# VH-VL binders against Translin-1 (tsn1): the designs that were tried, part 19

Target 1, 220 residues: Translin-1 (tsn1), of Schizosaccharomyces pombe (q9p7v3)
Amino acid sequence: MNKSIFIQLQDQIDKEHSIREKLTAEVDLLDEKLRVLQLLLANCEQNLENQEEILEALEIIKSKTRGLAELASNFPYYKYNGVWDRSIQKVVYLYLLASWTGRLDKSLRPTYSLLSLSEVGQILQVPVFPEESTFHLSIEQYLHAVLSLCSELARQSVNSVISGNYHIPFEALNTIQKVHSSFQVLSLKNDSLRRHFDGLKYDLKRSEDVVYDLRIHKLV
Key: E = the ipSAE of ESMFold2; O = the ipSAE of OpenDDE; V2 = 0.75 times the mean of E and O plus 0.25 times the DockQ between their complexes.

## First folded at step 4 (VH-VL)

Design p5a (framework fv_praluzatamab)
Fold by ESMFold2-Fast, scan of step 4:
Structure p5a (fold): chain C 220 residues (1-220), chain A 119 residues (1-119), chain B 112 residues (1-112)
Amino acid sequence: as target 1 above (220 residues)
Amino acid sequence: QITLKESGPTLVKPTQTLTLTCTFSGFSLSTSGVGVGWIRQPPGKALEWLANIYWNDNKHYSPSLKSRLTITKDTSKNQVVLTITNVDPVDTATYYCAHRSYFYGFDYWGQGTLVTVSS
Amino acid sequence: DIVMTQSPLSLPVTPGEPASISCRSSQSLLYSNGYNYLYWYLQKPGQSPQLLIYLGSNRASGVPDRFSGSGSGTDFTLKISRVEAEDVGVYYCMQGLRYPYTFGQGTKLEIK
């Protein structure tokens, strides 16, 4: 084969690598803020003092997500979406968790319910339904985030009983049951999502156990 | 209301096999995280844990007695069975079965059944 | 095996006075999830044991608030702020962190 063709292929490889590095740099900056918010939300079940820090972290994450979306819109979505897929799943998850627990705004009012994919898109100011492979929130990212929320709610149910908060386990069970029922009717065509869904039965049973203990001991 | 009741022989001879049944109500041993344990108490002595069985059929035994103990469940009958082989007079004790909860430990106990091992 | 040691073994108390029972474990009962897997039981004469305190410091349903549990790791205390006649019996601590589950030797509380 002509050596000029191989030189052209190497140039294309280098160009794609450069794009991937630029996207990875933006993702790394986003990931730093995601780690901060996750720690704030994990440590706030019994303490509302960190609300201002949580609001700041949410706004920074929103801003950085939009920045990533702007950069990514210059390149083919399906070629590069693997660079940000896990980080965007985590963005959606943390917003779902903040909304459910009442940390999304200054009202401190828990929703005890799921934001829809469209609602998350509106909050983040990012497209949900794609136009010609434009950067968007995917159904798979949302479903992974919902499953991650259920695992976290099951964990928080355990902690809330130890702390004397007996309302949270009931709301968590209600949410996990609704998610489980909804997933049962879906025909999943993604191995990663199927594996993640397989974990949901343990979160459901853990949540059921907490509520069972509360009812048997007449605590709720 | 959770209730448990032990049943079995009150007198067994040394070297025989002792079989005790725990019959319960108010919970299912198919519920995730739920288990049933056996604890014994020789007359005037401290409590001694023997074995646990869980919803997923996981089993744990006291190491000192493991070779002599078998614990099984029949989820449809709401029963847990403990078998002790080659009994000795030192196995004379009141045997309790108890509901085992993730948070509360052994939170509900049966009335106990006294088993005397003598010739 | 984790060894559970209670003191005192015999606790005579005047009605209305406070009582305190110590339980020490040979290994830490504090797990990575933040829970102390330590339980307190009361066995009244001729009765089955009944749960008083779960996970170190939490009162079981129906247990009067004169009972309290405290401690972490290897040193735990059960306190009764004002002993009543119905509190007579043998108190046991138990660790539920590692198999085999092990009990203390018991503390007999009796009225003077």
Scores: ipSAE 0.000, ipTM 0.435, lowest interface PAE 14.3, mean pLDDT 86

Design r4h (from r2f with heavy chain S102E F106I, light chain Y33F; framework fv_regdanvimab)
Fold by ESMFold2-Fast, scan of step 4:
Structure r4h (fold): chain C 220 residues (1-220), chain A 123 residues (1-123), chain B 110 residues (1-110)
Amino acid sequence: as target 1 above (220 residues)
Amino acid sequence: QITLKESGPTLVKPTQTLTLTCSFSGFSLSTSGVGVGWIRQPPGKALEWLALIYWDDDKYHTTSLKTRLTISKDTSKNQVVLTMTNMDPVDTATYYCARIYEGKYIPYGMDVWGQGTTVTVSS
Amino acid sequence: ELVLTQPPSVSAAPGQKVTISCSGSSSNIGDNFVSWYQQLPGTAPKLLIYDNNKRPSGIPDRFSGSKSGTSATLGITGLQTGDEADYYCGTWDYSLDAGVFGGGTELTVL
């Protein structure tokens, strides 16, 4: 029995634990700002007064995402990506939502469309495709974010009708239908992504029901 | 590894407010897709879904009790709190908290449950 | 209110097969995942099935789930006396914007 081998293994365990703690601390700080932005965007159609706060939150999230990328680039990507994967999904989601609703910049003009994975990468200034296992935005993170966007658009469609805005439900339905059609042709290999995709049927149905109700009210 | 435990008063008088705390370990409500829900079961009756809070502070409540229920979280303490106002004898039940993983708009399933805490409403 | 309908009881002998149905509508089972829970007397519920037909680690393959349209079914083969419990189906209802459970089915092993 070689005791020095076990000492080396303990050193490696301690080192990996220390790395995870440092990454987790950065992720926790990012998550705090993601929660703030989520709340600000929840009623974006009705509250343009908070636009300065939204722009500030977007910049902070962008900065913290780049800081996380710098820290993470010092360590094996596939060994530690689980620490930030879900938070980065939320970063992508909130940027997609801000763009769709017109909150991404001072123009306040909604796009009613999806930023591509490459466009999100350019905005955040992080790589899109793996380059020697360095920090990057993954296809899976983007697809989860797109599905989260559809769920939020379906929710906002209900709220927009309550507030007297009848345009948003039509744009939301159009977006959700395009996403649904696109996912139908994908061969998904990830169980989590397949489960999230199955939820898209709910968002599509909810969005369709809102539009149907508006048409019926208009006719009677 | 993953555990949840309910705590709060075992006896509540009619018209009082009930506050229950779910304390958990082995996971964090800062993790995307994770939520914690509350379910109750009156003696000899079926499970009744009450409320749910997700990692992003998104909240849901059963329609019949919506005006009486509030749900909140303290992510740093690994706690979720349910408050129910104007308690009545018919609210006597075992109250459970449970973890939901993934499926923000469609529950993945309540994969780990607490042992439950019994709350009796009587004068 | 009855949102998801289950038979109140089912019974069979040891070694036999039993099925428990759960019937809903398009706003719940039709468009959402179904989960099944086992509650042994005096205990908290335990997840048996999630995502319509998947089993968590530690759940024997004697338990199976399926979904067709607005109905879901829990199947139990090779019944054992330890399977005596209440069984609940659960899902999301998007018209209520809330989770819902069935009324429960009491399984008695003869």
Scores: ipSAE 0.000, ipTM 0.420, lowest interface PAE 16.7, mean pLDDT 84

Design r4j (from r2f with light chain G30E N32Y D51E; framework fv_regdanvimab)
Fold by ESMFold2-Fast, scan of step 4:
Structure r4j (fold): chain C 220 residues (1-220), chain A 123 residues (1-123), chain B 110 residues (1-110)
Amino acid sequence: as target 1 above (220 residues)
Amino acid sequence: QITLKESGPTLVKPTQTLTLTCSFSGFSLSTSGVGVGWIRQPPGKALEWLALIYWDDDKYHTTSLKTRLTISKDTSKNQVVLTMTNMDPVDTATYYCARIYSGKYFPYGMDVWGQGTTVTVSS
Amino acid sequence: ELVLTQPPSVSAAPGQKVTISCSGSSSNIEDYYVSWYQQLPGTAPKLLIYENNKRPSGIPDRFSGSKSGTSATLGITGLQTGDEADYYCGTWDYSLDAGVFGGGTELTVL
């Protein structure tokens, strides 16, 4: 076979490796800050002293997500999106959680509701529903993030009762019920998303059980 | 007050179907948040989670045995039944039923266990 | 393969303290409550710890539980000969949509 063809193939392999390496480096920096924010949100049940740190982490995550978007925009989206897909799911998830719990800004006003995909895109300054295959927030990333939020709300619902916070379980149940109803009208074409959605029934049951326990032991 | 007891055959031949019944007292599966599950333990091996049924008839099965397992309840008789098809000598184990009570800050644990029933699979 | 990893055995002398670890992932321990079970030879398992760190009525305060990230720990202080048993951690795994147990840890009191 023609030796020049193999040289061309090796060059292409090297270029793709270099691109993945650059993208992976940016993703690693983002992931580091995502771990910090997740820990802050998990530990800040009623500790307002951490609010400044949370706001700083949110801003850094937004900045790093934009940096990743700028870098990624130089390369074919569908060829490389696997490098950042999970990390961007987590960005969306943590913004949804911060909004729901009232940690998104200095107002400390919980929404007890979901930011839409478009709203998350506006906050992060990242495209949604692009006309071309450029870096964007996907529907699948958003839906995974919503399901992750429901799991976290069910978890926090259980833990909030232990801590004496009784309003959170009712708000969590309301949110999970609305998500469950909304997902039932969707035709899911993705096996990963369908498997993640199967877990929602458990989160719903867990949330219902917490509310049931509150009625028996605290609201009686 | 709360008790569970497993019953069924102690000897099963290969390829046969095993049917085990868990009979309980001191609680009802009509109560929101309660469930009953099945766990097995082969001689000298670890506990293996098998299946769970909740008050609302919601059912769960371990993925490795899902096609072989069915779980059902009879709330009026205070019974939960597990069936397992196509029995094999490797299914020889002590089978336990246990309760989950979600009215106690959903424990995610089996808070009361039956004594267990030993099932041997051989010709 | 086991989804939850425990050491196969631990040992200590009477009166000492011991810890038993249980390592999982984000699909189980990180998101869900961890329970611990004690199984004395020839007996059914007994719930020792539920909701990560709570004791059922009748369980001595020598037994404690904790959870951090994807790992959980059972602590036993003031070891007694009667504590010789197999110890199992258990939780839920949402990816499997099923309950899971660790492989068990045999505690020997020397």
Scores: ipSAE 0.000, ipTM 0.433, lowest interface PAE 16.3, mean pLDDT 84

Design r4k (from r2f with heavy chain S32Y, light chain N32Y N52Y; framework fv_regdanvimab; at its last look DockQ between E and O 0.02; V2 from the best seeds 0.00; counts 0 for: pae O 13.5 > 2, off the site)
Fold by ESMFold2-Fast, scan of step 4:
Structure r4k (fold): chain C 220 residues (1-220), chain A 123 residues (1-123), chain B 110 residues (1-110)
Amino acid sequence: as target 1 above (220 residues)
Amino acid sequence: QITLKESGPTLVKPTQTLTLTCSFSGFSLSTYGVGVGWIRQPPGKALEWLALIYWDDDKYHTTSLKTRLTISKDTSKNQVVLTMTNMDPVDTATYYCARIYSGKYFPYGMDVWGQGTTVTVSS
Amino acid sequence: ELVLTQPPSVSAAPGQKVTISCSGSSSNIGDYYVSWYQQLPGTAPKLLIYDYNKRPSGIPDRFSGSKSGTSATLGITGLQTGDEADYYCGTWDYSLDAGVFGGGTELTVL
């Protein structure tokens, strides 16, 4: 048919590809720092020396998340959100974990509780509700992050007992139980979120078993 | 003295449904942390995990046989029942039931086993 | 195929030491404790080791277990002819939502 129409379509394809490439580059830089922070937090109970490195990683992640938000705000949210959705879930997760374990600030005081979606948004300085389809933290990203936290807390409960720390399993169980009960009142419309939620029963069972074993062996 | 004993038919025909009962004594399946599992072993081959049921009626089945397997308990009778549909000659095996110790980090430890019952699928 | 890998056979002389390995992944041995079972010919399996390194009452201290990363090892010292058996490792696999056994190792005492 009409060659000039095809030239316009090629230009639009090239423009969209360029946008995805720019967003992907920012996401890749963010992912590098997310990997570093995840490793630091995985063994944080065993290494208090790494606190300054954790604080540095948190600040870099916050900065890069804001940079991504600024870049993304120039483009349609629902067209490009797949580029950063997974990484932002991980940002939220790591901030939840850092808060729960007491690594969010220099005080080293654990919260043993969940930051709300609004609190995470305040810390990261990004919106938590859509305003004209601009970059924001979604409910789905937050819920995925909460479920990821429960899996990590169950894992750390096992490791903390091996290390002789008997307090962490009780706090982890309390958190996982509250998450489990809260999810049961939700009507989930997202298949990915439903599948992730189906995994929570194993985290709950694992956490229960750790606490039960501590009581049976009179360690608590 | 904890004992488990498997019972059921020793011979089944292809396409039939197998029902095996594990009868136990010395513990209750209402006790927190306790479960009963099923394992099979074809002649001259390795142990294959099949299914388990916990005190709270939570159930697990091996992925490869999940659509064919049903596990249930009758706490008042001290029994666990395994049902397997559409039997095939390759299902010929010795079937064991065993008590699961589910505490201590949810380890997979079967501390007491039944003697096993041999099931042959023929013709 | 098999989720947990064991050598198919191992052999040694009476009085010697032997080790049997069990290799898995992060979804099983990496996160869960390992149990070991002894199966004498014509008998039901018997629990030798649970929680990777603990023995049930009645199991001699010649039998020991260890774990490193995603692998576990069963050690038998002072081998006796009565130790000729098949040995199986077992654990839980989170990704399969199921228990798993290794393929078994036949121990021959020469």
Scores: ipSAE 0.000, ipTM 0.435, lowest interface PAE 13.7, mean pLDDT 84
Fold by OpenDDE, look of step 5:
Structure r4k (fold): chain C 220 residues (1-220), chain A 123 residues (1-123), chain B 110 residues (1-110)
Amino acid sequence: as target 1 above (220 residues)
Amino acid sequence: QITLKESGPTLVKPTQTLTLTCSFSGFSLSTYGVGVGWIRQPPGKALEWLALIYWDDDKYHTTSLKTRLTISKDTSKNQVVLTMTNMDPVDTATYYCARIYSGKYFPYGMDVWGQGTTVTVSS
Amino acid sequence: ELVLTQPPSVSAAPGQKVTISCSGSSSNIGDYYVSWYQQLPGTAPKLLIYDYNKRPSGIPDRFSGSKSGTSATLGITGLQTGDEADYYCGTWDYSLDAGVFGGGTELTVL
């Protein structure tokens, strides 16, 4: 038996490990910035006092995402996408939330509207729908992000009532309903995505309950 | 009514620096998403993108001329200035400034243009 | 580097339809936002189409835009003598962070 065969395999293993370490390092940096933005966007009813900070955070995240994209473009996407999938999903989610809450440029999309995958790609300046061999925002990442948005909107709906912003629950419900309807026509093959989608029913119900409560109390 | 107008020298000697000013009205470069860019067109040739500046002072330059181009803005005066160093006869062209339609995230094109100013580089 | 390719010239008789193509050299996210400009003789360019198929206010509906892959197409129906001009496509190269124009197409009305 030629030991050289195993030496070659070890070299490949070491190479792949090195690549994953490099990618992980970039993702870790990105995750730190995502936490900052998440805190800033934690309340949809917050005044625009922190708008400048939000915009700064968005730009930083954009820069980090693009850096990751550039690095990742050197390697097969399908082999290493597990390193950044969750983080990129969160990136998309936060941008969706920023846009929906009117913290992103309103000329791009109206407040309380949903950015498309293409639009998110444009904003982040990263590819969408490319060949699978190159870094891109995937459909699955986007769909997960949309579902995460719905959960957050349901949460914000309740909080908005407490703060006396009674229009937010209606907008949230409208968005969640549209998302729910849209997902129903999709053939989801990913188990993780299916599970996440199952949670949407609960979010929809929560949102409906808030709106009904408002109506009963004649607040709207 | 949105308007832009280019001003500056129409004749420049080789190796000299060209300074063009774009004066605009009807909009503010302090508005989120607004940008002003420069485009040139040599006689009988195609449009060439040169530079762009946004409300937040974010700047972009064509790679081929990056070392020669500088773009800046004075929001209070509603002006954008383009400087180009080491001018050559090949830089002879009509220079336009224009407003970008939708901002930096969704560049929907340049929706309003100045009339252009012709710059000739000659000894 | 993204390069936009246009036919150098097209021609048709009044009342007919013409199409002008704009092809990208490679896939780029900037291809999602192609604009078309009309330049009448001796005048500054005018925005005709943005985001592939949207018309600014004041542009007649006989001007249309479409997308197929990395290519964009400008359509002009009911061709008029006044449509005789140069037409340019444009987009943004996100790799270079710069705007890009096509080589232009000369439209002649026969």
Scores: ipSAE 0.000, ipTM 0.509, lowest interface PAE 13.5, mean pLDDT 89
Fold by ESMFold2, look of step 5:
Structure r4k (fold): chain C 220 residues (1-220), chain A 123 residues (1-123), chain B 110 residues (1-110)
Amino acid sequence: as target 1 above (220 residues)
Amino acid sequence: QITLKESGPTLVKPTQTLTLTCSFSGFSLSTYGVGVGWIRQPPGKALEWLALIYWDDDKYHTTSLKTRLTISKDTSKNQVVLTMTNMDPVDTATYYCARIYSGKYFPYGMDVWGQGTTVTVSS
Amino acid sequence: ELVLTQPPSVSAAPGQKVTISCSGSSSNIGDYYVSWYQQLPGTAPKLLIYDYNKRPSGIPDRFSGSKSGTSATLGITGLQTGDEADYYCGTWDYSLDAGVFGGGTELTVL
């Protein structure tokens, strides 16, 4: 029996484990900052004083995403992309949320709209449609991020009424309904993405209920 | 102030086509979720839901009258039109238009009603 | 038989409480919100209750609504002579792909 075959296999197993550990360590550091930014954005309508903290977190996340991209470029993309897939999805989601709420820059002007996949890639300086199989933002990551944004907008819509910010529900509804109609033209073969989209109707309903209640309270 | 008003003939002969116009003010059919519906009430009888048109041009008709009813809108004129073919004396009723809001899957109640117009179908 | 069933009439004395039921099915009340309308003699209907339990501005809190399973209930406390009217429930029915009203309930204040 030829032991060198199995020694070579074990050596390869050890190398792949080492690569995954390096990538996971970078992703873990990114995830820590993602949690910070998510908390900052959860109540940002009530706290404009945290803008410098938000901008700092955005810059750190951009830097860590670029660092991950540089590290990952040394290895086959599709072999290891599962290590960062959900974390990059959250990066995209938080940038979409920051833009929508006016926290992406110092202007504090909400866009009430979606950044495109290309715009997110440009802001993060990460490829979107690479010519080679290298680190990039995937269409699936972006689509999941858009759906996650809708869930958060529905939540913030409810909270904005409680805090007296009555225009937010109308803007949230406008965004969620546009996402809903836009997804109708997509062929969603991915089971995970299809199931995520199937849940959008609950976010839409919650947002619609908030707007309806605001309109009806004006009956005399 | 939100108002709706029904207009059209008050007397129609059997087999003729009835055309009713709902003219409204204080809201727009371009607003997400808004719709205008038609309801009738024969003398001394219950309300009967007839038809509904929404901001996105989705249309609904009561099943029993679906082949006789047509509903349309002119958003720029703030008007909704109901057409009912082959009128019969049993169609004698007061006809109302009313505003409704809906989500994509879940319509809400009719919150503002017109005063109604009485249509008599008689030989 | 009507899609939504209401009692034809109810009566009570001033100051009493009265309830009006609306019975439907899983294709309507089971899946959709219910609205209630008051129709005073010679007038157009007026929205009393939306979402099954909420009141528009200007409706007194002695009007209330509830829903359980495929049935809805309108409650009126502190009954007044001016409450004498016809009351209708309304909702959507997905099997008919249309709205429906109940047959109406005539409230008589004794």
Scores: ipSAE 0.021, ipTM 0.620, lowest interface PAE 7.8, mean pLDDT 88
ESMFold2 (binder alone), look of step 5: mean pLDDT 91; pTM 0.940

Design r4l (from r2f with heavy chain S102E K104R Y108F, light chain N32H; framework fv_regdanvimab)
Fold by ESMFold2-Fast, scan of step 4:
Structure r4l (fold): chain C 220 residues (1-220), chain A 123 residues (1-123), chain B 110 residues (1-110)
Amino acid sequence: as target 1 above (220 residues)
Amino acid sequence: QITLKESGPTLVKPTQTLTLTCSFSGFSLSTSGVGVGWIRQPPGKALEWLALIYWDDDKYHTTSLKTRLTISKDTSKNQVVLTMTNMDPVDTATYYCARIYEGRYFPFGMDVWGQGTTVTVSS
Amino acid sequence: ELVLTQPPSVSAAPGQKVTISCSGSSSNIGDHYVSWYQQLPGTAPKLLIYDNNKRPSGIPDRFSGSKSGTSATLGITGLQTGDEADYYCGTWDYSLDAGVFGGGTELTVL
């Protein structure tokens, strides 16, 4: 006969469902903009032909990320972070890629360099340290993004050679080697991150093969 | 062979502006990944990094002197110019320019240095 | 105020080995490649080591570099009188958005 207790439970279920739906809707909007930026960065290399569109897409993504952060900060982080985790990994990745390819303000880092987690947080204007019920960028999201960057750089190395740009493969190899060395000292306790890291050896090999081929043919 | 050579006044009065030119050969600042930086060394003291300009005109200056320093390049003349305003006797130093390859010696590897030019600031 | 810390001096006899340390933070050595420079008396600095542990052509194997965390080390084996010089470490600091040098280490060979 405790009908009021069951009504309260239903209300909590409905409330949590409503929260997840609101968060998912914001994530869906963010994902749409992430797809646009990824396409723009895929065909950019060292030229500035799409610079205006890239900067506009970056600003939209920053705005949408802050909107998601504002909404999410009203709710327990660890209860709902699974809703946005993958999308935020991609936000970090695309900002790392845009910075590495020289599409962002270079005053913090020159072209072909890696933004730190703190710098990404500063650019996006979101926290980088955990706080109860506060949206933040995690170490795991950053590390996944760095590994995704390495895969993309290895891919771009092949395309750069086809385009007659022999500088990019050396920059990519340098970055991938640095990342590989840095990951070697980490004790990865996350299975997803360990599996992602296992892929890095293939990106490194691909990048090495491109540079080796250029050197053997005396193109560099 | 790659060479860099600094030129400018050897004596500057306090409050005046110093202008130093780095003239180089054997490479171009139109080449992706290349930059030229300025470093100074007061007599008997450590090296102090001053400024850097990259092939794409991206510029960096040491925080303590940022408001006093400007760096520019003339790619067609193979020259980089450093200007420092409001000179003081403590700015007396040997000033060096050096080449940096972002991709090869990134982020901080100055592979070829000029011989240096001595600038004395006195009245 | 000192961003990169080096010992002010080191000394050893000919044929011995010496190491020179360079200590920084996460914003410089921890995140960037380290270079080492040799400055013989009255001359411009010369690049000895780049990318933490690589030698330019013409630099003998007696010179080596390493990096661990926020510290870097220059090693010199088979010490020669011609190695008497000032040695500087250098890197980038992203918090300062600038290049930084260590304070330098004077190497004396007896």
Scores: ipSAE 0.000, ipTM 0.415, lowest interface PAE 18.8, mean pLDDT 83

